# Ledger of designs, part 2: VH-VL binders against Transcription termination factor MTEF1, chloroplastic (MTERF1)

Target 1, 262 residues: Transcription termination factor MTEF1, chloroplastic (MTERF1), of Arabidopsis thaliana (Mouse-ear cress) (q84x53)
Amino acid sequence: AGETSDTGILFREKLIYLQDLNVDPHKALRVNPSLRSAPISSVVSVETLLSSTGLSRPAVGRILDMFPDLLTSDPESEILPVLRFLSNEISISEQDIPKSISRCPRLLISSVDYQLRPALTFLKTLGFVGRDTITSRNTVLLVSNVERTLIPKIEYLEEGLGFTREEVAKMVVRSPALLTYSVDNNLVPKVEFFIEEMRGDVKELKRFPQYFSFSLERKIKPRHRLLKEHGILMPLSEMLKVSDGQFNHWLLELRLRSAERR

## First folded at step 14 (VH-VL)

Design R02 (from R01 with light chain G56A)
Fold by ESMFold2, fold request of step 15:
Order: structure tokens, then sequence, then C-alpha cells
Structure R02 (fold): chain C 262 residues (1-262), chain A 124 residues (1-124), chain B 112 residues (1-112)
């Protein structure tokens, strides 16, 4: 006879399959109860589609463990449209599609019509076009909601820092990571420290937006305190772009020169 | 109902041309890559050509390169094989065969839907 | 071209008994993504081929569980745990790793 219809055996087979993929079966069933009744062939069809893009089996397992709702998705109607969008509208090469997915698996659960395309349209108004267009490395921007996430970040940079929309657009196109930082947990604390403690000129943040990529507690604050202790004025780029080893070596040289003048 | 139907086979003399068609129905044609596979009388299966889902990649077995052209018309859900300069060794049943999803150039798998075949006979 | 060699080329089996078909490739079919690019097809008399197994061991939807595939690298096996009358036909392995894709010679399975 053909494939057995014993539900208990088929359910156990599904659990073993998930474990073989390194998907936690208990987590997956808790997050996606529909998985319990889904045929194993439907679940395997999702692996098949994802692997066909060039993703390794371990990468597929990690993605499915992160987003177990994908396990019951229809590959053609729910996943493939995202892949076609990346290929046709973003023009990501077939070699780079698996890299883009690995960097941002949330793409696979995002609506093309209601999330990805509106985000792309908005980003184009900021200047993500031509040579500055979205690439496989920054597709994470496409999963950010325009009204609830992207616009508030732009507005903070405009009103909170006193920059024009055009200035902010140039900043984010040059440094797209700016659109990935939390206003409350990253931008605000770092701006407050820069203005209040470092007594900095906000125009330097426009010239060096990479300031926001450095750890406030592990790099910005410690380096500022050391420079202040020695009465040193230094541009943000000089202060922050060097490794901890190079910064400490340079500071040691300066301390030795200070000792010569005692 | 997912289906592939070949047509355009016939009897022709060496050096002549034929155009095979493969009509697709029951699935979204432009999501899939399609192959031509042939089988000479009394012989095994022989892969002939593949075209990617968007038509950007086409590959052929060496014995047909320069003579056969694979193409697709997504508006008509139809795959074509233009066969020029036919030889007696091209005599075979020709199948179209779908492979799932997008295809990434070098590798394939799972020819999951096959047509019924159309017969090409090259003799004089 | 990757050469595919099947063994045996002909097989006569009593209904209910197991059958095994081997397929050897001239190069490894294991790709760096962890999949073995080897398919198995059945062509029943008077019909077009149908997919049984892909990626060496993945059973295609609707294929009975008495069919199983195994192997890696250059050696692969298709097993039928209990042969039935409907299993009569010619079995082909195919490497799908690189163009030109190539089939084995075929194994004709008959009922004794």
Amino acid sequence: as target 1 above (262 residues)
Amino acid sequence: QVQLVESGGGVVRPGRSLRLSCAASGFTFDNYGINWVRQAPGKGLEWVAIISWDGSNKYYRDSVKGRFTISRDDSKNTLYLQMNSLRTEDTAVYYCARHPYIWSGYRTFAFDIWGLGTTVTVSS
Amino acid sequence: DIVMTQSPLSLSVTPGEPASISCRSSQSLLYSNGYNYLDWYLQKPGHSPQLLIYWASYRFSGVPDRFSGSGSGTEYTLKISRVEAEDVGVYYCMQALQTPFTFGQGTKLEIK
C-alpha cells in the first residue's frame, strides 16, 4: 500500500523531520499550532523552495526555527512572491538572494504589496536610486514600516537635530544603517551624550553619522572620558574609527609626552 | 489540473526544421523552469535543454547546440523548441518537463510534471 | 559529462519481495549546500516518466512509502520494500548537479 494514514506515526515523522532540520518542534508547535495538522509534504515543500534559492540546509533550519509560521505557508502564494520581488524589483542577483534572506529572514514573512513595495517606494523618495539603490546588504530597510518606523526616524533627525529633509536624506543614503537604529534606545541617548557631555556641534553628526554605530557605553563614553582627562580635542572620526588597541596606544604616547613636560 | 501538452512533432527529412510547443495549464507558468527531454526508439532518456523561469538562462546538450533553440512565451503559457538542421539521430519522443520554483543556472532537481510526449521522426 | 551507471539493467521480482537498484556517478553529486543532486524516475509501459525520489532520499508527494532512496557522493540506491504489479516499468536515475543533466541506462523491472 501507499503512504500510511496512521496519524500518530505521521505526526512523529514530522517531529523527527523538524529535529533533523534543527527546528525545535515544541517551539514550532507552540508558535504555529496549525503545524500539528499540516501534511509533512507541505512542510517539506517549504524547505524545497528555500533550498532552491541556494540556502544551505542549516540556514533553512535556522530560518524556519526563527519563523515557524513559514512551515505551513504556501510556497507559491506566500513565499515565492517575495523572491520574485527581490529578483525583479530590487534586481538582486541569483547568487545574492540567499545572502539577502540570511541577513534578513523577516523578508519571507513580509507582504510585498503592503510592506516591501511601499517601503521601497518611500526609500526612493529619500534618494535610494541609481548607484545608491537598495542592495542585498541593506534589504532590512524594506521590512521597516514607513509610517511607524521610517518616518519617525527621519522626523527625529530633522526636528531633534535641526537638519533639513534634504540633509537627512543625504545622511541616510550615505549611511543606511541610521534607519535601523531605535530612536529611544540609540539615537536619543547618543545625541544627548554628544550635546550635553561632549559639548559637540550637531553639524559634526551630519558629517560623521557613523557615530551612531558605536557603542555608547563600551566606546563613546570611555574614549570621551580619556580625552577629557588629557584636555584633548579630537574630531569624532579620529576618536571613533580606530581600534581600542590603536586608541590606547595613541593615548599612551600622549601621556608620555605630558610626563616630559612635568 | 496541472498539465503539460506537447505538439508539433512529425516526420521530416534530414536538414529540415520543426518547432515543438509545450502548452502549460493549471499552474503559474512563469514561476518555473522547463526542460526538454527526449527518448529515441528503444533507448533511454536523454536531456536536451533547459530554460530558466524568467528565460534569462538557457542550456543545451552539446549535440544540439547551435541547432536547437529553447524559448518561452509567458503570455501564452507555452514553451517552444525550435529544431533546425535535423539529423536522423534526433529521432525521438520529445517530452517537456517542469522543475519546481526558480532555477539557479547550474543545478536542478525534481522534474515533477512531464508531458505526454510528441514524436519526431527524421528520415528520408 | 557526468556518467551515470545503473545496476542491474534488468530485474525480475516476485510480487511482495524487495527490490534494489543501484546508481553510480563518475563524480560526486554532493553539493556544498548539503544536498545530493540525484533523482529517481519510473517510466511505466506506454507512459511518460514520473518522479519518485529527488535529492537522493526525498520521496516525492504521492509516492508510496515502500519506495526509498539512499546514498551519497557517487553511490545511490533505490529500494522497493515490497514490489507490486503497478511497479513494473523502467527505472532511471538522473544526476541534476550540472549540465548536461544525465540519466542512467535504465533498469527494467518485471514481475515473475
Scores: ipSAE 0.434, ipTM 0.752, lowest interface PAE 3.6, mean pLDDT 88
Fold by OpenDDE, fold request of step 15:
Structure R02 (fold): chain C 262 residues (1-262), chain A 124 residues (1-124), chain B 112 residues (1-112)
Amino acid sequence: as target 1 above (262 residues)
Amino acid sequence: QVQLVESGGGVVRPGRSLRLSCAASGFTFDNYGINWVRQAPGKGLEWVAIISWDGSNKYYRDSVKGRFTISRDDSKNTLYLQMNSLRTEDTAVYYCARHPYIWSGYRTFAFDIWGLGTTVTVSS
Amino acid sequence: DIVMTQSPLSLSVTPGEPASISCRSSQSLLYSNGYNYLDWYLQKPGHSPQLLIYWASYRFSGVPDRFSGSGSGTEYTLKISRVEAEDVGVYYCMQALQTPFTFGQGTKLEIK
């Protein structure tokens, strides 16, 4: 009766601790059943290491809530290698480590040997070296599956659009976010619209890979419609880099000029 | 079992040198920062030096700067403290203490594991 | 250097009674991440120091629940809810915020 009482008390304390850390204990226990038998010290040890990076307690809580498996992870064997990888192999500064983790918490649950390092190696082949190396801003690429996510995008650009490997490499280095977009839901629709509706030259996409970062429905289509209605042609970069206000102002000016010429 | 064991203490005259060792076992040595902390007879605890997990960062108290050198040999799981130009005020029990997860060279959380200490006596 | 000041320097307590030790720092130990870098250590007679509390209020593994730490900024307190004979020794607060790490003077706890 005493042992059960103690176990219950300890369990409750653990739940209270999780709640205080703003981790949903119910979700955590559901996602990570091992948490039920894990001592509170296991959770605290993870918090300790994460906090040592400069992460705030709220940030730590958010991350642990997002990935409950971390609550029972071994800090030395599972988390520390990731941090070292970011620091030593990616050369992310101490100050940027917590930013990287906050931006991409999945880093912490990724294998260095089976995911992060292979991804890095692949990315280096695409030109992410030197000044164009991976930074805290694009660490999400490190958690992307090379075969299932990155390669298909490269293949689409090469085979689908007819670009060379070198051209594609230049594109993705200039616009790393390109590698985060879905082929079927983002790249293909945008390319189709550009070629079929805008009657654009695919070569322009090489020069302006940022095209893919803009919303098709909220920005590209509406602006194109307006330009088409006014018989105006302009490069993608000019069309998309400006704010809505600037675009409207520009359009107005063009209209006025056209009217004056008539 | 996680443990630290100090050795190398002894009696020396002022101006002489002594090298202390701290042998680690039961844990991954190169994952941790390690400190030296000393305690003069009948006095309180005094931090002496720290070395980071990879040995890239070393810090010392002012009174030992230029005289003491902290180092580590990860292949031997051993921490060292080379003490030169010893003074009478260096007389103390010297402890090695583990610091877990030193990410910053300036921040510490705790000394979670302590050795038993080794005695250094500097007397004329 | 951050100066740590403990009070009292000596405390005599009847077994079963509570004890409280204060620690003051010359600078705030609250770091930007929201943690207070203050540790409490106990050195029992004839033994090496041992960690009791870290980050001001976190109890180290194996430390009895009768020990608790509180405080923030420059003021900290270690409390023992029910002092036991095994709690005899010298208690030290230590700032772990920056080098040089500095200890308080120590508080000697004795049993009446």
Scores: ipSAE 0.483, ipTM 0.765, lowest interface PAE 1.4, mean pLDDT 92
Fold by OpenDDE, fold request of step 15:
Structure R02 (fold): chain C 262 residues (1-262), chain A 124 residues (1-124), chain B 112 residues (1-112)
Amino acid sequence: as target 1 above (262 residues)
Amino acid sequence: QVQLVESGGGVVRPGRSLRLSCAASGFTFDNYGINWVRQAPGKGLEWVAIISWDGSNKYYRDSVKGRFTISRDDSKNTLYLQMNSLRTEDTAVYYCARHPYIWSGYRTFAFDIWGLGTTVTVSS
Amino acid sequence: DIVMTQSPLSLSVTPGEPASISCRSSQSLLYSNGYNYLDWYLQKPGHSPQLLIYWASYRFSGVPDRFSGSGSGTEYTLKISRVEAEDVGVYYCMQALQTPFTFGQGTKLEIK
């Protein structure tokens, strides 16, 4: 009778602790059944390690809520290797480690040997070395599957657009976000629009890979339509780098000048 | 069992040198920072030095700077404290204490494991 | 250096009664991450120090529930809800915010 009461009390305390961390206990227990029998000390140990990186308690809570499996992970064998990888192999500064984790919490649940290091190796072949090495801003690339995610994008750029490996390497180093975009849902539609509707030269995409970072529906198409209506041809960089306000202002000025010439 | 065992203490005259050792067992030594903490007879605890998990960062209390050197040999799971130019005020029991998860060069969480201590006596 | 001040320096307690020890720091130990870098240690007679509380309120593994830590900023308290004979020793607070790490003077707890 005493043991059952103690277990119940301890369990309740654990739930309260999770709530205090802003971790949904119900979700956590559903996703990580091992949590039911795990002591509070297990959770605290993970919190301790994560907080040691400079993460705030709220940030830690968010991460643990997102990935409940971490609540029962072994800090030394499962989490610390990731942190060391970021520090030693990626050379991310101590100050940037918490930023990296906050931006890409999936890093913490990724295998160094089977995911992060292979990804890094592949990325190095694309030119992510030296000054162009992976930083806290693009660590998401480390959690991308090389075979299923990264390579298909490279292949599309090479085979689909006719770019050389060297050209593609330069593009992705200049615009790492390119490797995060879906081929079918982002790259292909934007390329088709550029070639078919805008009648653009694919070489311009090579020079301005940031093209793919802009919304097709909210920015590219509307601006193109406006320019087309006015018979204006503009480089992609000029067309897309300016704010909506600047673009509209510029367009208005053009209209006014045209009216004055009539 | 996680354990730290200090050795190398003894009686020396002022100006002499002594080298302390701290042998670690039962845990992955190179994952942890390690501290030296000393306690003079009948006095409180006094932090002496810390070395990071990879040995890249070392910090000392001012009174021992230039005289003491903290180091580690991960292949032997051993922490060292080289004490030179010893003074009477250095007389104390010296403890090694484990510090988990050092990410900052100047911040720490806690000393979770302590050795039994080794006694250093500096007397004329 | 951060100066740590404990009070009282000695405490005599009847078994079963509560005890409270205060620790004050010369500057705030609250870090930007929201944690207070204050530890409590107990040194029992003839033994090495042992960790009781870290981050001001987190009990170390194996530490009885009768021990609790509280406080923030520059003021901290260690409480023992029911003092036992095994709790005899010297209690130290320590700031872990920056080097040099500094301890309080220690509080000697004795049983009446």
Scores: ipSAE 0.374, ipTM 0.734, lowest interface PAE 1.8, mean pLDDT 91

Design R02 (from R01 with light chain G56A)
Fold by ESMFold2, fold request of step 15:
Structure R02 (fold): chain C 262 residues (1-262), chain A 124 residues (1-124), chain B 112 residues (1-112)
Amino acid sequence: as target 1 above (262 residues)
Amino acid sequence: QVQLVESGGGVVRPGRSLRLSCAASGFTFDNYGINWVRQAPGKGLEWVAIISWDGSNKYYRDSVKGRFTISRDDSKNTLYLQMNSLRTEDTAVYYCARHPYIWSGYRTFAFDIWGLGTTVTVSS
Amino acid sequence: DIVMTQSPLSLSVTPGEPASISCRSSQSLLYSNGYNYLDWYLQKPGHSPQLLIYWASYRFSGVPDRFSGSGSGTEYTLKISRVEAEDVGVYYCMQALQTPFTFGQGTKLEIK
């Protein structure tokens, strides 16, 4: 198969193919200009490999629309190594491969040697092994750069909060989402509010790292304000783990008990 | 050059055994599943057996199940078909045929590379 | 087993003219992932089979664009827009949905 021109009938056939797959052709050409000169047979080969994993045609279309650079990837040299990494090194079952890809399509454009394996190796040093190993549900951690992303987050938890590396490792294994939060836009604002406004002990964050998963503006601040207004003290887990309905019901019960004493 | 080359065919009497080999070259053998397909003299094509890329899944046509065993040796880039208790109706040209990378169960598609075939004759 | 029925079983075509071969399956070959698991193969005289079409309508790399496949469910068609001398041989459809994978009886294409 040779190169095709973007002139005339051959280019039009490529556009029709992309539309049939629900890939926006204008977006795809803008993001991946090389697509213009790529043979349609090469583009179809990418769909063929992805579908062979068990992905549905609509799912393949969504992935290719999300990451149009894949349309010009060589299936055997650029995509298959990622699939074999997931199967052999992460040990994701054949049934779960499509789920892992759907949860994190960026895996497919990631270098095994320069990104995925280094990230896996680093995560293993934190304790992502055995029962706590990486699964199809958290492969997104593998697309995070070790030096630019993972290490800075670990260092903030160590030095910014005063925890040992071992304590931080246990925290992130227990709550892997910690490694997905921005230091500046999530961790810092929530720590500042906890210490300055809630007057909390930072050691409670070690015991309840799930604190960082809750919305600062929609849950943490409103619930803190209500508890403060009624002079109520409670652990973070009790404050945050219940639904809004359950929280408001409990608060009403406490207010009624206070009124009975008057 | 991507190739599949069968060998091990011959003339045998009913009830005897024969082992066919399919040597692969020019591609990464352990990335692919492989099939055996046969064709009786003057007849159409008939699928015989399939083995997955890692060797963990094997399936057979009912008429050969229990008598034939498909296997692979990835260190030798070679597919095998052990044919026991041969019958006259097993007389055919046997082809090996490559299929897509990861085999996601019972489905297949696109036998894209075929060997030249090896002839098995079972007669009394 | 899924039974595959081809028609016609023999076809004589004037060079340059179109040809059409039908293949019917005893049950749907459309899988829940959206693909029809139907292949077309050509076996030229004295040669091994070669892949033409997979998933009913996907032309294999290097196959001339005069070959096209269509159909869904239980009915499939292979078309040759302009038959050439090198197209002579036996054409087989194969269901690739489930084991045992099964071929049609074959359609012999000849030049008249």
Scores: ipSAE 0.375, ipTM 0.712, lowest interface PAE 4.0, mean pLDDT 88
Fold by ESMFold2, fold request of step 15:
Structure R02 (fold): chain C 262 residues (1-262), chain A 124 residues (1-124), chain B 112 residues (1-112)
Amino acid sequence: as target 1 above (262 residues)
Amino acid sequence: QVQLVESGGGVVRPGRSLRLSCAASGFTFDNYGINWVRQAPGKGLEWVAIISWDGSNKYYRDSVKGRFTISRDDSKNTLYLQMNSLRTEDTAVYYCARHPYIWSGYRTFAFDIWGLGTTVTVSS
Amino acid sequence: DIVMTQSPLSLSVTPGEPASISCRSSQSLLYSNGYNYLDWYLQKPGHSPQLLIYWASYRFSGVPDRFSGSGSGTEYTLKISRVEAEDVGVYYCMQALQTPFTFGQGTKLEIK
């Protein structure tokens, strides 16, 4: 014995194909063991579908390396329905389909019936309709589970800030990023700091929900400490939207005015 | 098995009409764009028309534009070519051809499944 | 319209010998996604066409590896490393970049 079988040659051809596509074959086989027995023609058919949307080959490789289970997906039954959903139900233009996939590749592994459509339906009840509808730029909201992720975030904003459901819905439509933040690791610490340490008025958070986009440790806390140390009151937008240089300049100007009154 | 079967060809006089049909089986028809391609006797292949998977995009070669209409009936898994104002230069074998996994009907690659063809003869 | 020019238009090959068919387009077939929209088809005698190669170099499933495609931009080549009796027929290139989609004139391959 010692002769190479045609099965071994075909497997090596598949590994070379993956490497040429910039997919790590060891990672791909570990994540998706079924890839070992999959015909190379089936794997190439996935590239073919994705590239037909207008994605570049490097982009396809990046997506497949990120989600190796796609390499054994059936293009017609598992991937095409997502593309149809984006085109027909979200009405994303042909030009924007590859951009939407590149921004949120997880769409491709999401069930239309059990994940994407329920999320879209729920988001519509919040006011993501008409002029404020979901676009290619915020499709990440569609990959969030309604019951386990979206509703808890809405409910936390209601309970933690004391706003009505209607007020929270208006806030998230104006600032969709609010639905992307972790409750435990982002929303809770920032609400607690604002209420307990900054002694802030929650109506200001309603006016400036962008507060949740700033680093608690690198920007919110340091700037609050400086303002508190000097007895200065400043609106959140003035405190947080400016660069460090502009903040320090503004703080110095306010301190000079305070010294003139002593 | 995956197949396409054309029908509706025949001998007609110039100025008359014919409707060609292309029956699909063995695959999910409404996932695919479909083309008509023709071949005059002793000549090469000539693309005629394409319709996208959802029917929203239809494109024609200039020599048939305004005379031919491509359509699809997904409930019957059937593609059609309505050919009006036929000319002798329309004499050909007409093939239907499928292409995989694309959205627009005007940007295509790979006609992966072809029918057997149906013959249209336009003569006086 | 994009004009596709094939050469040669006729080719006689001894079994086991290589064959090469050229296809030139009047403009680049390279699309912004980085793929060249050029297909190769074989029409065997008495049969409908069958796909061999798409995107210039991607071999269709079930096509023997003795068939290979290459090229970019406006110049493309189909190669058969060892011609077999079943390879006889007419070979066509086609641009799939924009409507109207257009074929080359065809290359008739025969066995000597």
Scores: ipSAE 0.439, ipTM 0.749, lowest interface PAE 3.5, mean pLDDT 88
Fold by OpenDDE, look of step 14:
Structure R02 (fold): chain C 262 residues (1-262), chain A 124 residues (1-124), chain B 112 residues (1-112)
Amino acid sequence: as target 1 above (262 residues)
Amino acid sequence: QVQLVESGGGVVRPGRSLRLSCAASGFTFDNYGINWVRQAPGKGLEWVAIISWDGSNKYYRDSVKGRFTISRDDSKNTLYLQMNSLRTEDTAVYYCARHPYIWSGYRTFAFDIWGLGTTVTVSS
Amino acid sequence: DIVMTQSPLSLSVTPGEPASISCRSSQSLLYSNGYNYLDWYLQKPGHSPQLLIYWASYRFSGVPDRFSGSGSGTEYTLKISRVEAEDVGVYYCMQALQTPFTFGQGTKLEIK
């Protein structure tokens, strides 16, 4: 009767601890059943390691809530290798490690040998080396499936747009986010609009790969319509890099100038 | 079993040198920072030096700077403290202590494992 | 250097009674990540120091639940709810915020 009471108390303490970290205990137990029998020290050890990187407690809580399996992970054998990989192989600074983790918590549940390192190797072939190496801002590429996610995008740019491997490499290094966009839902529609509606030259896309980072519906189409109505042609970079206010102001000025010339 | 074992202590005259060793077992040595902490007879604990897990960062207390050198050989799972120009005030039991997961400069959270200590006596 | 000050320097406690040790730092040990970098260590007679509490309030593995740590900023407390004979020794607080790491003077706990 005493042992059962003690187990119950310990379990409750664990739940309280999770709540204090803003980890949903119910979700955690559902996703990670082993958590039920795991000692609170296991959870604390994971928190300790993550916090040691400079992560705030709230950030740690968010990460653990997102990936409850981490709560029972071995910090030394499962988490530390990822951190070391980021530090040693990616050369992310100590200050940027917590930023990297916060931006892409999936790093912590990814295999170094089977996911992160292979992805890095592939990315290096695309030109992510030296000054253009992977940074804390684009670590999401390390957790991307090479065959299912990255390669199809490369293939689309090469085969669909007719760019050379070298041109594509330059594009993705300049705009790494390009590799995070859906081919079907983002790249294809934007290319179609550019070619068919804007009557643009595809060569401009390799010069301004950031085109794909802008919303088609909220920014590209509306601005194009306005420009078209006024018979104005401008480079994509000029069209899209400016704020809405700046764009409108610029448009007004152009209109005024045009009116003065008439 | 996780263990740290210090050795190399002895009796030396002022101005002489001594090299301490700390042998680690039962854990992945290169995952941890390691510290030297000393305790003079009948006195409290005094931190001496730290080396990071990858050896890239070393820090010393001011009183030993320029005289002591902390180093590690991961292939041998061994920590070292080269002590030069020893002084009488360096007389103490020297402990090595494990300091897990040093990621933000020299900021750490705890010494979780301690050795049994080795005695250094500096006397004329 | 951060100066750590413990009080009292010695205390005698009857077994079964509670004990409390205070530690003050010359500057805040609260780091930007929200943790207080203060540890408590116990050195039993003739033994090496051992970790009791880390980051002000986290109990180290294997440490009995009668030990608890609290505090933030510049003031910290170690509490023993029921002192046992095995708790005899010198207790040290230590700041781990920055080098050089610095210890308090130590508090000697004795049994009456």
Scores: ipSAE 0.029, ipTM 0.574, lowest interface PAE 4.8, mean pLDDT 90

